# Ledger of designs, part 25: miniprotein binders against q58433

Target 1, 377 residues: q58433
Amino acid sequence: MLFMKYEGEIAIGPVHPTMLEPHRLRLFIEDEIIKEAELVIGVNYRGIELIMEGLPPEKISILSEKICGICSHIHVWCNVTVTERGCDIEVPERAEYIRAIVEELERLHSHMLLFGHAFEVLGFETMAFRAFMIREPIMQILGEITGGRAQYSCPIIGGIRPRCNIKESKIPALLERLEKFEENLKKLLERTVNDPMIMSRIKDVGVLDKKTAKKLHALGPTARGSGIHSDMRKMGQVPVYDNFEFEEIVFDDGDVFSRLAVRFYECFESVKIIRQGLKDLPNLDKRIYNPNYELKEFKPIDVYNEAQRGQVYYSYGLDENGRVRQVKIRTPTATNLACMEAILPGHHVSDAELIIASCDPCFTCTDRMIVVKENKI

## First folded at step 13 (miniprotein)

Design sL35I
Fold by ESMFold2-Fast, scan of step 13:
Structure sL35I (fold): chain B 377 residues (1-377), chain A 93 residues (1-93)
Amino acid sequence: as target 1 above (377 residues)
Amino acid sequence: SKITIEVTIELDGRTYPFRWKVDSPLLLRYFLEEIVEFLKEYGVEEVEIRVTAKSPEEAKRIAEIIKRILKEAGFTDIEVRVEGDEVEVRAEK
C-alpha cells in the first residue's frame, strides 16, 4: 500500500462557526478487535437555536448558511421555506428549480468528498486524488452559480439572489460539463468495483442490519444502505422534486460497500435531476424572486428536506414583532454517529476508520474522532 | 521532512490547484503517473507542477521524472526550471 497523504482543498470554508465542537469516538481494543465503542457528542444545535431566537428571519438565513461548511445550501433552503410557508409567500417556480439544482450539485460534491476520504483511509491515495479531481468541476459550477465555493447562499426569502440565476445561454456548456463529470464518475465506479483489494476491504465489513438501523432511526444513505426507504425528495416533502424523474437508491446488505454504492448511484441520479432542471429552465417564467411579500405572525411549522447525509428538519414561528420564536433544527448527524457506535464492536481495529468514513460524519471531525484505549495495565 | 507537490491544471478556462506530501521519489513517480493518466482522460491541455524536494540533487532527479511522464502523456511544450530544492514544470499540448 502506498503511504502518502493528500492535503488538497476540501471546501470546508474559512469561517466555520466555533459554536460547534467535533464528536469523538472512543474505541476499546483487545487483541486488535474493537470490544467497545463510546460516542462523545460534541455538536449541539441547541446553541444555534438559542442564537436564532428573537432574530428577524433574514438574519436566520445568514446563520443557517454557516452551520455546516459542506452542506450550507440545504440549511438556507430549509430556513427560507419555513418563513415562506408561514407567511404564504409565493416563490417563483424558476427559483425552486435553481434551489434544487444547487442542492443536487452540493450532493455531488459531498459524495465525491466522501469517496476521496474512503480511498485515503484504504491507503489508495491516487484513487483519492482521482475522486477529488472529479469533484473539482462541480465545485467550480457551484462557485459560478452562487459566487461561493463552500457557502452557497443562493436562497433568499421569496426566491433566490439575482446573481444565482442560470442564464439560458449558459445551459449548453453546463450540460456538457455535467456529461464529462458523469463519464469520469462512471470510470471511478468501474475502477472501484473491479479492484479486488478495494472490494475485499469494503464488502461484508461494517454491517448495519435493517433491524438495528430501524431501532436507531437511521437516516439518509446510511438507512438506504440497510434497505430502508427514507428519501424526503420522494415523500412529498419537497414539491419541486415532483418535476424530476429519478430513482431512490437502496441497497440491503448494510455493509461499507452498500453505503458507498448508494452514494455512487445517487450521484448518477443527481446528474439526471440537474440535467432535467437545466433543460426545463428556458420554459419557465423569468422571475426568480418575489420582492413584494409581507411578513406576518405564524405558529411553528415543520419543514423537511433531504441533504446528502439524510433528512434535515427546520421549525420555527414568527411573532407579532417579526421575530423568530421556538426554533428547532435537526440534522442526520446524531443518528449517523449512533449507527457508527453500534457497528464498530466486533471489528478489527484496521477497519474502524473505513466504517466511520462510510457513515459520513463531518470531514473536519474524521481525523480527530478516534481515541484508542486499551485495557492493559 | 517530506516532498511537497503542487499541481495546477487548466480545465475549461479555469485553474485548479492541488497539493500533496510524499516521503520518497519512488512514491512521487507512481503518484504523478496516475495524475497524468487522469489529466489525459480529462482532456487537460495545460498543466503546472511545482515540487519542493528535500535537497537540490533530489530536485534534479524529480525534474527529470516529471519531464518524462509529461512527454509520455503527449505534452510537447515542456519548460523545466530547477532552483535549489524547488522544481517548476509547465507543459502545454
Scores: ipSAE 0.000, ipTM 0.340, lowest interface PAE 11.8, mean pLDDT 79

Design sL35M
Fold by ESMFold2-Fast, scan of step 13:
Structure sL35M (fold): chain B 377 residues (1-377), chain A 93 residues (1-93)
Amino acid sequence: as target 1 above (377 residues)
Amino acid sequence: SKITIEVTIELDGRTYPFRWKVDSPLLLRYFLEEMVEFLKEYGVEEVEIRVTAKSPEEAKRIAEIIKRILKEAGFTDIEVRVEGDEVEVRAEK
């Protein structure tokens, strides 16, 4: 969990399974109470923005796919959408449906991964095991749709990769597997809220109040756990979601419980979206991509979507030579890290890892052109 | 030190490895009992369990616990191998 770096300082890291490089959160402690928290973070996507400059838009998708292992689909979806809107490329309705289905499957497995990690931190190994096992069938479905556990993403400019098409004959079995997942998720939630030991560790702990969340521009489930409505899927930014009936989940208490509860109920909403999408697919045109699109010059186009951790923003234009220019990428990671720095002070050191887990950081998303803060107590 | 447990489960023709660390034999027993109930719910017919204990004596005791739990769960073909502080169990129905 935690280890001593020197007297009065404890280093935590990595806090997420997808991190390959050791990153550190420094805690300055007095009498087991956290007095200050300090992160070593990079400039959000500065390096990747530079790499993307001057590339053809097809190559941007490959780079977008590699930005975050847990949320790779949303990055590629945002990227192809910039080019599609800029060049007036028609995207078949079926392709947009499948893009949404895949994103909701990624939201499910990402939230389940966080639940497993949170239970591990709490010392409830059996609950962690249940969360990871419930997650596994979603990983299987995702692999079947995207062509296995390869790192190739589903969206391409003008549609989706042919292998990612969902055949009508497979839909009944997918719906049954989804129903079983939903039943198991409901049991996991019930076990969680009916366990007084778990509830005493997460309720009223790690409070991020609404005023502070607004000041820090909190995003995603972190913002929604603090009473802020911010879901890009409900703000007209992703039109395909207008086809689905689902609710934006918001809790007001801003504690660890609220941030976890938002994610539990978002999983049920994701199931509703996937179910509706799968049921609609047989009634849609069978086209899944436009093979002969034409690229044209365009000024920067702003694209927003809602990833598992919050809003993802992509913007760029295309020059007269078909090359990407003025790239801007923003993810929720930097604001989630700022929220952690704000929440941690005043808490007992034994609650640090749980608070961090509930904010769902992805240090690799900000590990670009690293900036080191050196503030010693 | 901690007891390391690795479980490999076969679902839908694919193999899935899982790994955990527990602080005591008592917690390991509760973990294994809960895991076996879950395996029944999923209809798992084949499981491989590997445990790294804190001592050879603890490994032998853990092997007996795993064997008993799997028998109670309806597994009929149970193979146990103990080498030093490592336990490997493979079970089929």
Scores: ipSAE 0.006, ipTM 0.421, lowest interface PAE 9.7, mean pLDDT 79

Design sR14L
Fold by ESMFold2-Fast, scan of step 13:
Formats: structure tokens, C-alpha cells, sequence
Structure sR14L (fold): chain B 377 residues (1-377), chain A 93 residues (1-93)
């Protein structure tokens, strides 16, 4: 008689061979049921912080853009905000509006990418294709505004790059395209919730209860899918968002459906923010950049913002020679991976990819999932 | 109608205004619990909370919820004022 125990490794997070190693979730499987999940932390995790140490703040923006291919704007925005707050640099209102608009467009495309991957994992290729098609116009809008569809060098210290200014003549067409996106998103959501095969795979599956989520300090849509209000855009940390009427989306059931539903409804809220921002732009001063700033020494300050996967934290100070010091960066990925250790046990191995996808650790890395070891007991 | 909550905190010479609208007292409670976690993380020692409730009775209930949550968060000096539909709470560690 032969008994088998499966042990596999799933690489999670952006692969960066020279500075960062991916985080991994190790699954221990018996009779196709996940008995244990173990988070394996990648080595050289703090390499990026060490490289940033001692650089001028302008060069950190270039480096921060390369940390994540699908959330680059938020990293640059957080970075320039540290220097701006530390040096008491006034940023034109129009520049802050455009920063928010670009971030919401990035949130839209990232959530749509997650929907596409989730549908692929579920085996619904037509729904996946619909999600990717709906996403494409958002990528086109990002390319038109920033000059790059996946990486955007939009914020600079004191404002935004001139190429990223949204001309008033472009606004009516942008609003029309946004309205078409919203209608298509509504249809995608309706098709999802009215499909009993899809719903049976995502409802009551992969439950992260509120107590466990709080204990593990869950972030972003993962936290909000478990009933936790955590949106940095509502915590006063990004004052430009106070100009916009929108809701923090929270669901209570903590299942795969709840985490996806948070993201579907967040997309509608992002559309509301972008629409309001675009409509306000013609009434704002035309300044997009403050050329009259001076760098000064400051002790480390904390900056938070809300990325697609949750809060992003940047902190550093500036010495008297204009060099950064005591750099600290946190992203939601590590905390959400810890939550997945708690969610995965007890589930069939066929649900593992779906549970992982719904927590949105890193689409680039998730698309490279390699199950790597089968052992006989 | 919605319950409006406004929170003001001060950190390093900057004032951070928060404003939210919630549909029910239960959602307000969940929001306040998360706000308290945030205040602890940032080391905030002084906070002002203003709430516009749907009724004077609701305002009194909200005031007690806010007071309890802030006390559990380690705030020792809590001043509460309730006038009609408005709640104002000021707390210090």
C-alpha cells in the first residue's frame, strides 16, 4: 500500500533576480486537501531600501517606479510626498488632482486584471476575455495621459511632469470613454453574480474571518472583504481625496466572492472619483509644477496611500547634504500572504489558485505559479 | 439619509481632516474601530470627532460608542458634548 503526500511551492511577488527574491507559499497536501500552508519569506527583502539610502530624493522616484510593474504610480506618488511634506513644498491643486486621477485609473486596470485571472482560474475563458477587453480602454487612457501604459513617471517633486497634464479639450472624450467602461463593468458584474457555476465556486470559499484578519493586520480589499474599514483615502492621509464623493466598499463574509465584490464596487467608486476630478479640472489654476522649492534637512516622516492591493507606506528623512536616510517601505503583499496561510488549510487543492488570486498578492508572479514537489509518505 | 462623521487629528504641524458618510450605526462602529487602530499606529495623542446623526436619540447612542472605543484605545481624558443631532468628542492620552 502506498500513501502520498504532496508538497508544492507557489512563488508569489514580483521576480527581481538581483535585489529581491519572491515570497513563496508552501502547500502540504494530503488526498487533494490542503492540510497546511507555510509562508516562505524571500531573502534580500530590504535590498531596495538599502539602495535608496544616500541617494538624492529625485533619484528615488526613478527607482520606486520600478518596484512594481502594475502599481508604479503609487510608489512614485508616496516618494515625492515624503520630500514635499518634509521640506514644506506646496504642490499645485491641479497636480494633486491629476495624481489622484492617474492612481484611480491604475486601480481600475489592476482590478480588471485580477478579474481576468480569476475567471481564467475558474475555467471561464469567455468571461476572462471580456474582463481583459473592458480593461484595454483604461490602459489606452493611461497611455494618453502619462505616455506609458504600465509604468508612469507622472509625479515629480513639487507637481507632475508637463506631459501628464490633462488638457481641457480632452476631457469630454475621456468622460464618454469612462461612461462606456462603467456600463461594460456593470454588465460583467451582472453576468458574474447571475452565473450559478461561478457563484458556487466563489461564495463561502476561502473565508478569512474578521478576527483573524485583524490579528494578522490584513490590508486593502483583503481586509475590506472581511469587514475591516482600512482605506487610506478615507483616513485623511491623502487630502486631495477629500474633494471627491465616494464610498469605502466593505463586505462582511470574508470569502472569495466578498474580496472580488469589494474590487468590483471599488471600480465604480474609482469611476466616480475620476469623473469628479475631470469635471473639476477646468475650474482649477493651470499650474502643475512648483519650481520655487528648496530641499531642507528633515527627520523621517510617514506617508501612507491606498494602492490597489492596500496601503503603501513610505518613510525617510533628508540630511543636510540633500541625501535620504532611514528609508522604510511597506507594501500590503507580505501581510496579505500571512492571511493566506490562515485561509488555505481545509480547502481542496483545486481552490488554492482562486483563493490566492482573490487576495491579489502579485499577478505577474501568480501567472508563474509552479507546483514543484510530490513526495511519497 | 446617512450619518456624517468628521475626525480631525494633528501630526507634526499638519492637520488631517477625515469625513465619511455611513448608512448605519453598525457601519459607524466598524469604522470607528478601524480609526482607533489607525490612531494607535500613528501615535496620535489628541483627536477631535464630530458626528451629525439622524436624530437626538441616535446622537446620544453614538456618543457612548465613541467614548467607549476611545477609552479602550487608551485615551484617558475624554470630553463629550451632545447638542441635538450633533456629537462632539475631544480626547487626549
Amino acid sequence: as target 1 above (377 residues)
Amino acid sequence: SKITIEVTIELDGLTYPFRWKVDSPLLLRYFLEELVEFLKEYGVEEVEIRVTAKSPEEAKRIAEIIKRILKEAGFTDIEVRVEGDEVEVRAEK
Scores: ipSAE 0.000, ipTM 0.104, lowest interface PAE 22.0, mean pLDDT 78

Design sR14W
Fold by ESMFold2-Fast, scan of step 13:
Structure sR14W (fold): chain B 377 residues (1-377), chain A 93 residues (1-93)
Amino acid sequence: as target 1 above (377 residues)
Amino acid sequence: SKITIEVTIELDGWTYPFRWKVDSPLLLRYFLEELVEFLKEYGVEEVEIRVTAKSPEEAKRIAEIIKRILKEAGFTDIEVRVEGDEVEVRAEK
């Protein structure tokens, strides 16, 4: 392999703009060892919360779509759920199923994108190409269901947009495409775990121990890679998931391998959820939207869901004039970035990008890594 | 200067363009052998390869290499077109 050399350029696809500024990570190194890592918070959720105050709920959904280009569906789903629960709006079962299917498809493509990035950081460009190639069919399915280039996401108050309905006639082809994805995912996992060079770079590197993860309130695959059970889909917070049989994936070693392994096995669980959902759809009522609802005053209620990177929390109330009040939004990003700040010290600088990639903070956070040598450390 | 290679893969009705640059025909051959292996893994039945070589003579050599590699990989219908520095190969199983 010493004689092989080439440079690749691969289009990952469009990255949608976000209204939030990215976080930054600053590394302080001495003799190529990271002595200290400093998280610089670029996101101001209080600002977003203030902008949302006094708006009608429909406009909150539009703003929620723009918080994260990779995980926009979960933000909109959480938002409409707050209003739906607060106003006792009945959502058709079919719409909730499709919301879950779309979220699991977003989990799949997001995890695959992380694998591709991790392989690029490791210098295994062919493995990265495989990951991106396996990911693209999932992006195509998402585009077909959500409308692709459309400005709107799938959920709306009372259901889903009509174009997001999954027709019974399309299900067999979707199941076949999903089966092919699963076969390719198995091959990617097998190639990863059977490659001693890859395994030597990710095993026992970047350990986040369970005690530290608990102290920092780690979320999502980062928490689950450190032995913490925290999946909101299993905690009774999202009732539609009670219709599906799947496992919460947890690994105990807290290393880069564990965080990647959680995501590999979560992909298989997402496939199981999508398959079950698609098979159930023909037996559900055809209604996907409840147009006959009335907004009413309600005091803030808490809504939780499990995004690709962990728990997403939305809370607000509605005043007597139908305006949103007392907005609170929490995402897993800031908490998991704090975990990276704890993991990085003591490691060689050459492992920094890999550790950061395995925590999946966001692509802009990784691109803004700053390495600084300081005399005090 | 580098040789530019563009591969277009069709899967599930969508087109995936990939682009690479390599320093020599020997490295291009090794790259193509790796590319064909994972195209086989993914079950790709149709592929189009376009190469911009550094010279017409290099383009002719590259076309022969691509045709041989694709034939060895199980593609049975291989069409090759060479014009100046440009090589275009389309293959189907």
Scores: ipSAE 0.000, ipTM 0.277, lowest interface PAE 13.7, mean pLDDT 79

Design sR14Y
Fold by ESMFold2-Fast, scan of step 13:
Structure sR14Y (fold): chain B 377 residues (1-377), chain A 93 residues (1-93)
Amino acid sequence: as target 1 above (377 residues)
Amino acid sequence: SKITIEVTIELDGYTYPFRWKVDSPLLLRYFLEELVEFLKEYGVEEVEIRVTAKSPEEAKRIAEIIKRILKEAGFTDIEVRVEGDEVEVRAEK
C-alpha cells in the first residue's frame, strides 16, 4: 500500500475537516503499467445540502466558505447571488466589481499553486520554487483586501463587507504589483516551454480526447484543454464579466501540456480583468452594500459561476419563515476526478502523479493511493 | 532525513517567506543555483536563508555554498551564523 502525497509546503487556508471527506483515487498496476483507476468519492454534497436545509441564508454563506479551501470565494459569491436574485435585492455595481476582482485573484493563486505542484512532481524543484514565489504577492494582495488567504468572507447579501472595499488610494500600488506578477508569469511560461526535458514529460502525455471529455461532462480547464468551450464567465451567467475584455482559453490536444497551457494563459486573462476592474473602480458609485433589503419567499433558482476548476452551481429557495429549502450544490471536483480515472489506464506509473496534478484535484480534499496488483518486482 | 530550507526575500517593499524540504545535497545545489539567478533577475535587496542540515559538517559546507552564491548575486553585506546543524545567512543589497 503506497500513498502519493503532495510533499511541498504551501500555505493553504484552513478547511473544516468534518464538513467534507476527501476523495480517493486507487491505481491498479501490473508491470508498472496502470491497468485500472478507481475513483472513490469522499465528498458528500448531499450531507452539506442537508445541513444547509432549514438555515437562514446568512448562515449558508459561512458553510459555503468552508466547502473548499482553495475556491472559497466562489462558493460564498454563488450563495449570496441565489438570495439576491430570489429576493430582488439590488447589489451595488462596485460590490459586483470587487467580487469579480477577488475571484480572479483566487484564480491566479490557485493556478500558480498547481504549477508549483506540477513542477515538484516533475522533479524540477527550482521551477516549483519560482512558481510559489510568483504566487506569494497574489496571496498578500488577497490578504490585504479580504483579511484571509484562502477563506474570504468578502460577499454578503446585498454587497460586500466594508473591510473588503478597495480604496482608490491603493489602486496605483495594486496595478504596479499586478504588472510585476505578469512579467514574472511570462518568464515562468517561457522557461517552461523552452525546456525540452519538461516538454517531453508533458506533451502527448495523459491525453483526454474531446469525445471522452464530452461523455464525462468535463468542466473548467480540463474541458478547455480538450477543445471544449465551457466558461460560465462568457455564457452570460455572471453579468459583471460583460464589463471586461478577455478571452476564453481553449487548447485541442487534451494532454498534460494543454491543461497546463490553458491555466497559464487564463492567468494572463485574469490579470486583464483585475486591471480593468481596478481602473474602473474610481468612476463607480461608492456604495458597497444595500442595507435596506427584505427577504421574501422564493422557489429555487439556479446560479452558475466559473471557479478555477470549472463551473460551480448553486440552487435553493426560501420558505415563508426565511429558511433555505431544496438545496443543490454541484462543483467540478468529482467530474475532474472522473476524468483522471479515464485518462490513467494505459500509462506508466511514473506518469500517474503528473497526470493527476494536471487535472488539478483539491490538495486538501483528495487522497491518492496506489494499489499494486500482480506486480512481481 | 531531509534538509530544511527557509528563504525570506524582500522585493518592492514586500516580504516573501518560503519553506522547502529537499532530500539530497545535489537537489539543494540545483535549488540554490536557480535562486541566485532569480535574485539577480529581480533585483532582490534583502534575503535571509535558514538551513537545517543533516550534520554540523554539512552545515559548514552549505554555509560556504550560500555565501558564494549570494556574492555572485551581488550581495556585499553577508552575515553567516553556523550553530551545530543550523545555518543562518542574512544578506543585503
Scores: ipSAE 0.000, ipTM 0.348, lowest interface PAE 12.4, mean pLDDT 79

Design sR19T
Fold by ESMFold2-Fast, scan of step 13:
Structure sR19T (fold): chain B 377 residues (1-377), chain A 93 residues (1-93)
Amino acid sequence: as target 1 above (377 residues)
Amino acid sequence: SKITIEVTIELDGRTYPFTWKVDSPLLLRYFLEELVEFLKEYGVEEVEIRVTAKSPEEAKRIAEIIKRILKEAGFTDIEVRVEGDEVEVRAEK
């Protein structure tokens, strides 16, 4: 739970392991009303881009894994996809299916973590407990598939690591556990919408209107909570998703409730994707890795995917010496912070933590908020 | 000081640990009442609850509340231990 003091600091957004300065929001308040919010940028990906320049693509994959602890899988997936498309490397269909399944499991646990945090901020500790309880089985499944809870080193150039293969004998138990998760998620949603105290705190609060969201180039559930269709999984950018039936979830009211509702319903859609993927796996070729590929020079190509917070973009090329060049990485972090900066003014300071939580900046970095009552001359 | 609640739940053959902190007995009562609904709704088979209260008197009150809640949730084998400001409860269906 974020807390407010007469003087404090709020740090939000993902922090690279080698970077010490997280993003910060400064709130300027007068008579308990937020008059202004100021984004202070402490982390950016330019340094990481520079480190990647001149490395062989195999080392870029390892480095990508370290960029974010919560969204590591999507970064690795985007990275290997750049090299695979650039070098015309054929990736086994089974490997792409497992990449998608792991990413959807990552989306589930990340959304559940946000729900837990939001309930903590609301002061409903028992609802937070329920969210964390429901999340735990997903973390267990991820650990069983990838061998680790903290990092998901699943994709490699040409496929996936052998330990990440999902054997047919494990599928029935996984499907049963997913069904139980879905039942529990449905109950959590029902409890949330039927609690008038919770609903009064989240409905019509922290509104990000569609015009402002478009102006700020909002991404992910934040954009979709404000009526903007933006899901890269539905825009032909990640072909494996074309194998799955699921809906892009969009709400129009732009309030805290809408941003949370997008994530609740996205969890149901993620379960549909995982279920379909698991059911298809026994019918796919058993290959999970293409060991026979040749790296070749290619000019920068664009790769997009949809992380739990929104679009992730990777681009680079390979020179004639097999070295990465012209690296460009974009994540939804900066746009989420800009949206919070736009939403916060006009609200009572007691709603600030909830608004911030609904935009899902980063649980690890969200425990201090800077408050300034009067402008300096 | 705060009231610290540690709950370990056994469900579907797996162990799930949780830690919670509350500042008042009123919030603790609310938490425990919600906990019993959760235990009943999700068919929890085994639970371990450890609470560190602010005083020995508060610990005794908390122990009685936890015991009542677990009994209402259908647990038949309930063991309660109170030592100073610490409460430990283990229950199985």
Scores: ipSAE 0.000, ipTM 0.383, lowest interface PAE 10.3, mean pLDDT 79

Design sR19Y
Fold by ESMFold2-Fast, scan of step 13:
Structure sR19Y (fold): chain B 377 residues (1-377), chain A 93 residues (1-93)
Amino acid sequence: as target 1 above (377 residues)
Amino acid sequence: SKITIEVTIELDGRTYPFYWKVDSPLLLRYFLEELVEFLKEYGVEEVEIRVTAKSPEEAKRIAEIIKRILKEAGFTDIEVRVEGDEVEVRAEK
């Protein structure tokens, strides 16, 4: 079956993320010290799961794209993979390569956005500007490949949209731009680690110990900053990544520096993946999608992938009428927020935003932080 | 009280605003030194800096530091205005 294009406001309706109640962190402060942090869960994926129930799988791709503005590609990729595995749909190798390249570009721009935000919180405005300037070329590359900067309707059931194919003639210029990005990223990292003023603000601050991280089921760079190996790209869950040589980045100290360092070094690993993928593309079959496929009934299939903030999990089955059933979606958002709740007590209020930034919450959640002073001792 | 610093730069036909709020002379020196390296590296051609100091004497000292930093970054047309605890600097290459 050919990919169906769904347009208009019915695609963003009641499930649009911006219409949902945001997560909140309530801080209880006494004498400028955070005594307690309480996470109030405002966003619940159960509502989205219920809305997806009974829809055809082509239609739920639109909904999955709207779950997160900075991680939309991974949600769509996970979603189409469930149907593809359940229905034994062949996906061309070239399409899988492009899916991985786009995801790594998404990881780069998301990590750069996090660096910019962290530097802003620290008060290092010029460092923040450097991060945003380094990020901009990645956003341009994403726009050229996918047609969109934040919401990339790249994966479709059976492959990728034709417009998302990467032409051989474009590869040399993309590789050159990627090399310049890598040079600028290296300079940003060197400026960060060689600056005693920056390092004094992030080293040994906001420590998440390994035992607490394991208890909270920490995911992504937050888990890896606390010594936990958790990268789904290295655990056999996403076979296309087996084509690329790269390292899982882990640091042991669990501080703000460790969480940022994981992301800096992950950016270098993402560059390696993109470079290898681009170099391999000219040698792959030109097919980018399966124009005809047959949907069939299947019981729930578990799919895992690694987004910039951690593991993303999708599961559902398809009934005899081609309708999605028993939807389960899990993202790293709730665990990242729970980790902040555990880290914040005992810290000065001036470090709160930095700790929160290093755990990479959604921007809406950060903007809704609540502070309450206690009158009791 | 704190020192507030607002910097607006012109780069490739677009305006970018920056904002700092510091109460430490060490942090103030640090950000001003970082600024000169930044202006040089990005080839910034126009910059506007506004500072609210803790005192008129501090404002005068900050104005001289900013003027030096901009001159070292290659700006040749530097206009400085100091009024009480307020400093305004505009510079072009």
Scores: ipSAE 0.014, ipTM 0.526, lowest interface PAE 7.9, mean pLDDT 81

Design sR29W
Fold by ESMFold2-Fast, scan of step 13:
Structure sR29W (fold): chain B 377 residues (1-377), chain A 93 residues (1-93)
Amino acid sequence: as target 1 above (377 residues)
Amino acid sequence: SKITIEVTIELDGRTYPFRWKVDSPLLLWYFLEELVEFLKEYGVEEVEIRVTAKSPEEAKRIAEIIKRILKEAGFTDIEVRVEGDEVEVRAEK
């Protein structure tokens, strides 16, 4: 007997070894409608946690930096914060300000990368090009602050690396470049919302309702696109953010548009944070690190921060020999992937990659091939 | 069923044992690339890797992958032992 089974597999870009969590989504398609989505999980975070066990805390920062190529700064920031809180190490205010500025710059370039990818998926090459061009100055600013290469994290225990200090003489030019970025971002948003072809592809598509989002413990812009207030920067988890006036961006419709809109408006809020931070820097003490700290034993300390895709959690303790023990690391990736499994069924296969892109999983996306197969038995 | 990998390194006069599980030889390769980068960065001169594969054929393939990766990382003295589904590699610079 011959029967027809339509089966397509979408490869979600190449997986970076630094993540150690290669994921694939399999879509079961019938008459171009997704009937089922299956997540295949490869390497889990256990491997990263195990390699960190027993290392001195100074050495785990290098491993933290390599967990995610897009969000390396937040991982290092969380890591040093565990040791700093556990050992009661004073961190200069200037260092915390620069940590926040770098994280917001990382949020900007990450969101812009997502916009470029979303426009590529939609077939709007000109809009994709504009998004990538607008992103480039942010990458240049990051390189100037953290170094001449793709090293975007600069926290060290007790402060920041000297190379990452922002000189007062550089601030006026940085503010000018941010103003130009903001102007270009506004134009990109206006072009997006005034294009009925783009809007028809993203509005009311890929809806994650608030009840389902809560049930799956959605995080980051995915949660905020579904009406959930979840931003760790507003929950007292990262005290330096209390120095800045900005809004938590939330939309209620849970569609692709809502998830993208959260990120567009978060970019404007990130610019406000960076601008305020840069303006405050000349009035802060010049110290950028604490050379007079002492490591001591501590039981696991929980640290939360807000990365581009949602909250990042780090926990570990330090033993009597100054070695890291009982490491736990959680990122929003697994939760966002579970949300995608819930959203995808019932949608046309041509919307799959767009839905996936709007949830911003931690992979690089390229051309996707959806193949309908004939199975014979 | 998963592939089990154990790694032992010496750093600052202490011995650090690590253990992982992965779903396939390709995922093991990605994991080993990351490990090798760490070994290079910290100047590790001796490493021992043990892998329990899903089959003897897979063990032979894994042994070849580990040998290639360690050679590319600058290890010059590489001993490989394969017995059934078990692989043991010791490498020195």
Scores: ipSAE 0.000, ipTM 0.117, lowest interface PAE 22.8, mean pLDDT 78

